# Ledger of designs, part 6: VH-VL binders against Carboxypeptidase Z (CPZ)

Target 1, 134 residues: Carboxypeptidase Z (CPZ), of Homo sapiens (Human) (q66k79r27to160)
Amino acid sequence: NPAGECHRPPAADSATCVDLQLRTCSDAAYNHTTFPNLLQHRSWEVVEASSEYILLSVLHQLLEGQCNPDLRLLGCAVLAPRCEGGWVRRPCRHICEGLREVCQPAFDAIDMAWPYFLDCHRYFTREDEGCYDP

## First folded at step 16 (VH-VL; from R2 with heavy chain T57I Y107E)

Design U2
Fold by OpenDDE, look of step 19:
Structure U2 (fold): chain C 134 residues (1-134), chain A 122 residues (1-122), chain B 112 residues (1-112)
Amino acid sequence: as target 1 above (134 residues)
Amino acid sequence: QVQLVQSGAEVKKPGATVKISCKVSGGTFSSYAMHWVQQAPGKGLEWMGRIIPIFGIAKYDPKFQGRVTITADTSTDTAYMELSSLRSEDTAVYYCARGDYDFLYSEGMDVWGQGTLVTVSS
Amino acid sequence: DIVMTQSPDSLAVSLGERATINCKSSQSVLYSKNNKNYLAWYQQKPGQPPKLLIYWASTRESGVPDRFSGSGSGTDFTLTISSLQAEDVAVYYCQQYYSRWTFGQGTKLEQL
């Protein structure tokens, strides 16, 4: 999605955008994020110390390369949400649901539950609400 | 200044089990994955498996699957490799090696233990 | 699994001369999003553990002399020693760490 939109999508929140500075999300398609993130973390220190971030950082190794980079980027959309033109952009729920369907077996194989911070219903928005594909 | 120090040489009989340790000093244990690599005398390097200490999850090469167990003790910064049902072909030097678990920043295995010789003979 | 094949198995090079070792992967080890090749080179001397020389196909590890260089992309890689020194006599291994971890069979470099 292009930056500099002058209108607020229905599911977007007003926010101050900052430069994205998250190691394991460095290949994200956007360069700006905001605090608090969708998990209510309010600083990089908090994000980097979080179990959610640690999980994302080990995800490729943990899942033997499966679902990379899509699942990781999905997590990045939550831990460091996209910020454009003073608005927080939310990732699409259907993308999350699709990835969960495809990637669930990889988690099952290592006896891990689907990450709670990737709850598709809680942190992701419908297509008609102006979501984006991470 | 990071060092991996392995336990001493082992002599075992066929069918026995060996467990060797790898202690990390001078650095963080939980910030990396620990790998184990086998090298038979005069032969090349073979990856056996790895553990991510933070999660305690290990993966193994199919060649060793079922006989090898890799564990980690974060309280002592020590990784372990246990190999059961030993065969003469298991006679080798075994190395632990550190690697970044973050795919985006993986730079190979940058720190290695000194190696542990395991001799399997009747 | 990705299979790594080195060539030659052994070579002898005179001091001061160039040494070239090739490594091929059965599949590409290039990650498109970061454009990095997940390929490393190791040096192993008798009685010692392997030592990391090169990672990301062409980046020298700290402390590695400038005479060592790595090149290549995708499936074909090369380790070059521009001017062989006596201390460079060793076995060299390539390794991919794109999907799991696999080593080449090794190349024994001797002094001619």
Scores: ipSAE 0.716, ipTM 0.894, lowest interface PAE 0.7, mean pLDDT 94
Fold by ESMFold2, fold request of step 20:
Structure U2 (fold): chain C 134 residues (1-134), chain A 122 residues (1-122), chain B 112 residues (1-112)
Amino acid sequence: as target 1 above (134 residues)
Amino acid sequence: QVQLVQSGAEVKKPGATVKISCKVSGGTFSSYAMHWVQQAPGKGLEWMGRIIPIFGIAKYDPKFQGRVTITADTSTDTAYMELSSLRSEDTAVYYCARGDYDFLYSEGMDVWGQGTLVTVSS
Amino acid sequence: DIVMTQSPDSLAVSLGERATINCKSSQSVLYSKNNKNYLAWYQQKPGQPPKLLIYWASTRESGVPDRFSGSGSGTDFTLTISSLQAEDVAVYYCQQYYSRWTFGQGTKLEQL
């Protein structure tokens, strides 16, 4: 068992928490996030104009309800990562991997590649490192 | 205010093809999906399909799959519906309608075109 | 697909009286995370396109008279016209937009 608090999980970074203000993510289970986000966006204006956010906003109708809400909320955890008590939590890799396996057929059906910002090894961390399960 | 203006009425023979346009003016085109709805004389509304213009991706009801093609031109803010191999039972009014594609904020079909009568007769 | 069934198929109501139209869906159209029912009502007058009246089951579209109200949740929904006006003679459709969008068969509302 760990005896101290000398280490913090890599999935949790010190941050100033702000209110989550993305309408496509308004059903997320948390209400605070931070800037910059995991894609290095630094303001709501930049996020809302991004291709990543626009994809999330169309996702339900694009996939005809398949993978709703889990895949959209996974993307929300990248663009607006959970911030709690001054700490940001990165979303869990194993959740990303599970959703990719289940949801890949829906993307194949419309000839779309899996989105780059949902690459499970770039923005997602391991469960033993204190990640957030969206 | 936002308006959807469709092309005019058509008279066709069985086996022909019709292509109907739907131009959006007075509002944004890119934030909406464009839907097409068939209404046969004295009958109800039947959803045919929709396109998401920003992605150019369409989906169709199985009833029309293989005969319908829905497209969009974002440079002219115009959607199109093409129905091929026309039959007499395709005689109907065809509507375009828009809806917000964001699931959390969609309000159904908030704006409709005026309708296009297509008559298919021998 | 979610099948939408309206009742009655037609209805005759005197001016000033209450009109009630029911709509049932084969599956729930309630999204629990926002508590919204993805159910709309449309009015269609002869020779005109449909017009959105109600969305999210109970929210009136802008410019719709307050005599129109929607209620219900999950699978059972009702459109109510509290005091029928002559201009309300039309066909009314319910429609779900929870998944692939589907319409009820319509209810013709006539003046007695």
Scores: ipSAE 0.663, ipTM 0.846, lowest interface PAE 1.2, mean pLDDT 90
Fold by OpenDDE, last read:
Structure U2 (fold): chain C 134 residues (1-134), chain A 122 residues (1-122), chain B 112 residues (1-112)
Amino acid sequence: as target 1 above (134 residues)
Amino acid sequence: QVQLVQSGAEVKKPGATVKISCKVSGGTFSSYAMHWVQQAPGKGLEWMGRIIPIFGIAKYDPKFQGRVTITADTSTDTAYMELSSLRSEDTAVYYCARGDYDFLYSEGMDVWGQGTLVTVSS
Amino acid sequence: DIVMTQSPDSLAVSLGERATINCKSSQSVLYSKNNKNYLAWYQQKPGQPPKLLIYWASTRESGVPDRFSGSGSGTDFTLTISSLQAEDVAVYYCQQYYSRWTFGQGTKLEQL
């Protein structure tokens, strides 16, 4: 990773931006994403076939509207990360942590574990790194 | 075209349990949530609960919580609704209905079963 | 839960006349990010299951006659039949699917 480049936005990786074409994330605040996504998926076909995407698709129903759309959009930030000016933007860790705290009971209620692809430590970045709120 | 075919009418005694089936044909079972709706004679529609077959997770209206169990068999494209501890007031027509599980593209309940009459009497 | 309330409970309308049914939700069913109202209308005739008429508050389901229309946004919605036909005699229900699923109590539409 070219660390220390002056033109590199904080918490961003160089990437080729493409139009966002993910059905369950169509209400995201951004219109461009990139491959590979944060889960290393390299095509829409792979993303749409993934269990992660299916979970996001059903999330509103699954949680009966609780924690949504914020939680779904958080997931979208991972499956279809924001891409701007040739750089990938990463979502804020504190947003993830806040949602996890609030939404954990909803997952517990359905005997479901917190989704691994929403691991706040793994896929999300700190405020001082230039993260954004999905 | 997509059809939901429910099992036949049931007559039960108070305290008994009834299990109704709803089979999907002509469409994808796992691409939708399956809902169950109760309608007592001359009364309105009441949502009982739903299942997302792909996950096998059901949610219920609090009114029915504890007595209703909704399940799905993806191998047979069939959803089930089981209602226990039957009472006279449970006499009703029960409908299954499908709905898109994706919030952004949900368009209500577009396909309904023909309904199953459950009569609870001594 | 979002409570749905219809008005009136029943109405009688002459053939060829306009029928209007109102539906109110206890909270908004408008999603701001896609500007869609998660509101549906159903028609139910005796001995039949409900039939979807309108979704997204104003979009007609396939095969639904043009005389049926839905309007409204947020918490107040209206189903209109511009010219009542004999086959339109039925009970009509509104339904929100914004958060869980709840029905209005129904409106019985009769021919005057």
Scores: ipSAE 0.854, ipTM 0.921, lowest interface PAE 0.6, mean pLDDT 95
Fold by ESMFold2, fold request of step 20:
Structure U2 (fold): chain C 134 residues (1-134), chain A 122 residues (1-122), chain B 112 residues (1-112)
Amino acid sequence: as target 1 above (134 residues)
Amino acid sequence: QVQLVQSGAEVKKPGATVKISCKVSGGTFSSYAMHWVQQAPGKGLEWMGRIIPIFGIAKYDPKFQGRVTITADTSTDTAYMELSSLRSEDTAVYYCARGDYDFLYSEGMDVWGQGTLVTVSS
Amino acid sequence: DIVMTQSPDSLAVSLGERATINCKSSQSVLYSKNNKNYLAWYQQKPGQPPKLLIYWASTRESGVPDRFSGSGSGTDFTLTISSLQAEDVAVYYCQQYYSRWTFGQGTKLEQL
């Protein structure tokens, strides 16, 4: 924060926040993220070449618009998690669960498994733990 | 400038198969979905299907499901549409058209091929 | 599928007069997160492929004259030609690209 605002120092092994630079995630409500991301990618080149990112870029058209288009932003919060003052916020588990309920039939209709990087119990945390609502 | 150049007109008999090519020149192939649109004489535009070449995945309108196959060759920046078991009512102009597959940036079908007339007659 | 319905099926307009074409979708094509309507308008002249005129309901494609404008939101959309020129005689299509892409049935615009 260049304004010198009062803030609690980050915990040990704090993150360095960098500008979010993913085209498919440009409408995210935050503009800073960190490396490594939640999937352990270490650079924008690696993220942009990853199967996870490429899937997000086509996902709405693959599902033929049959579910909530905000699913893309959920994936963005895994690949580019919000970073604020050295703290990384994981996306909220209850948001993941709600989107899966709405979108699972669309995946079933095209015989596509729910993506592993959207597993609600691996990369998502509870609201009382300070999660981010994408 | 980007152009979509289609293969030439064809005359076919009922029951035959036609395969139309659509080559992208002067622009990017891999960042777009390629759509195919049928227009019968005096009729409106009917979406047939599309392919997302980076995934090699195609989807079809139920009207054409089972008779249409859409493919892409990223080494030549060319998409193909194959329509089998041709009927007289398949006489139409067939267009390819591109659109950004990224929902956030899509602007509809911004570039169209010149069209390919397929005539089905005995 | 989102069904697109245009009205009228055809209309005749004198040169220099305003032409108005309506398009209705069976479901909203507005994405609230970016506040954009996923609706396009195309012009097709005889013997030619369709040409993109308007996307996101109201954004003119480059090279499209400013007499063409799009308006509306959600399920109701309008294409307006403020002062008809002879070269504007064509068939006009609306199209949604919010979900699986679908076209309206077309509106034939003729010179009265």
Scores: ipSAE 0.621, ipTM 0.849, lowest interface PAE 1.6, mean pLDDT 90
Fold by OpenDDE, fold request of step 20:
Structure U2 (fold): chain C 134 residues (1-134), chain A 122 residues (1-122), chain B 112 residues (1-112)
Amino acid sequence: as target 1 above (134 residues)
Amino acid sequence: QVQLVQSGAEVKKPGATVKISCKVSGGTFSSYAMHWVQQAPGKGLEWMGRIIPIFGIAKYDPKFQGRVTITADTSTDTAYMELSSLRSEDTAVYYCARGDYDFLYSEGMDVWGQGTLVTVSS
Amino acid sequence: DIVMTQSPDSLAVSLGERATINCKSSQSVLYSKNNKNYLAWYQQKPGQPPKLLIYWASTRESGVPDRFSGSGSGTDFTLTISSLQAEDVAVYYCQQYYSRWTFGQGTKLEQL
């Protein structure tokens, strides 16, 4: 088995892990990520230049502090996904949905739609699939 | 060393508009938010609003909403604050100050302009 | 908005003595995940812009003397000058930057 693992978690993908080096995600609970990320970015240069990353870095200010700062960590889980033991780990959908419920009024207040790269259904997985809390 | 240099003192009539500039030198402009702070004579500091130059998005305190416009020119590393419909109560020193827009690296307003006195008098 | 309230409004302290200024926020400015308090202290002398003294409630800005210290967490904060110097006469402001940006009303520190 790749990376010496006996079993692949349902929500995991095989990957080569690299050190996490992303400024606005420096407080992530993990230290390794992989390319491509969940948005198919293939280098730090591409990630840092992406509109998604820039938005993530200003998100708290943009929402005028009316949202849980943990929302940023959802973006980090997508832009720099957790890599462990040669596998990509996916963040939990219920965490995403919970934060969306809490933060939706802040987005509505500025007439901004929920970011597409924070799509809870697309990028996040169920608990039974071995997800983690970012 | 990073420095913020503001435009000179202004004298205006009631109802007029004033526009103050704040130029950044010795550092990056797009990596920070630019804030504007009002201080009436003998009074405290009041946050007016800020702009994130990389996005060109400004937000304002409700007290100034509708009369204040903050803009940024990334080509000249200069931020602007425009205050319209001036009143005598707008007589104050106005400061620009930078701060990191990233929540994880926000350390207050670490660099300030020298201030611009705006006098509103009939 | 988060309202910042300082106490006292004015304070007179003898040279070499301890000066203590308090600041309260109407809401917590603590982020639980990084345990950082989004609170700053500023010093302002007449005719000058404010100067950042403390950020993250307790971290001194570069060049700030050791006699200045910040403490507190959540909603209650304190700026302490362990031994007042003549050059410390100024107005001091607390500021939260957790949600938007708001200042305390200021505390005027004078020499006795």
Scores: ipSAE 0.872, ipTM 0.925, lowest interface PAE 0.6, mean pLDDT 95

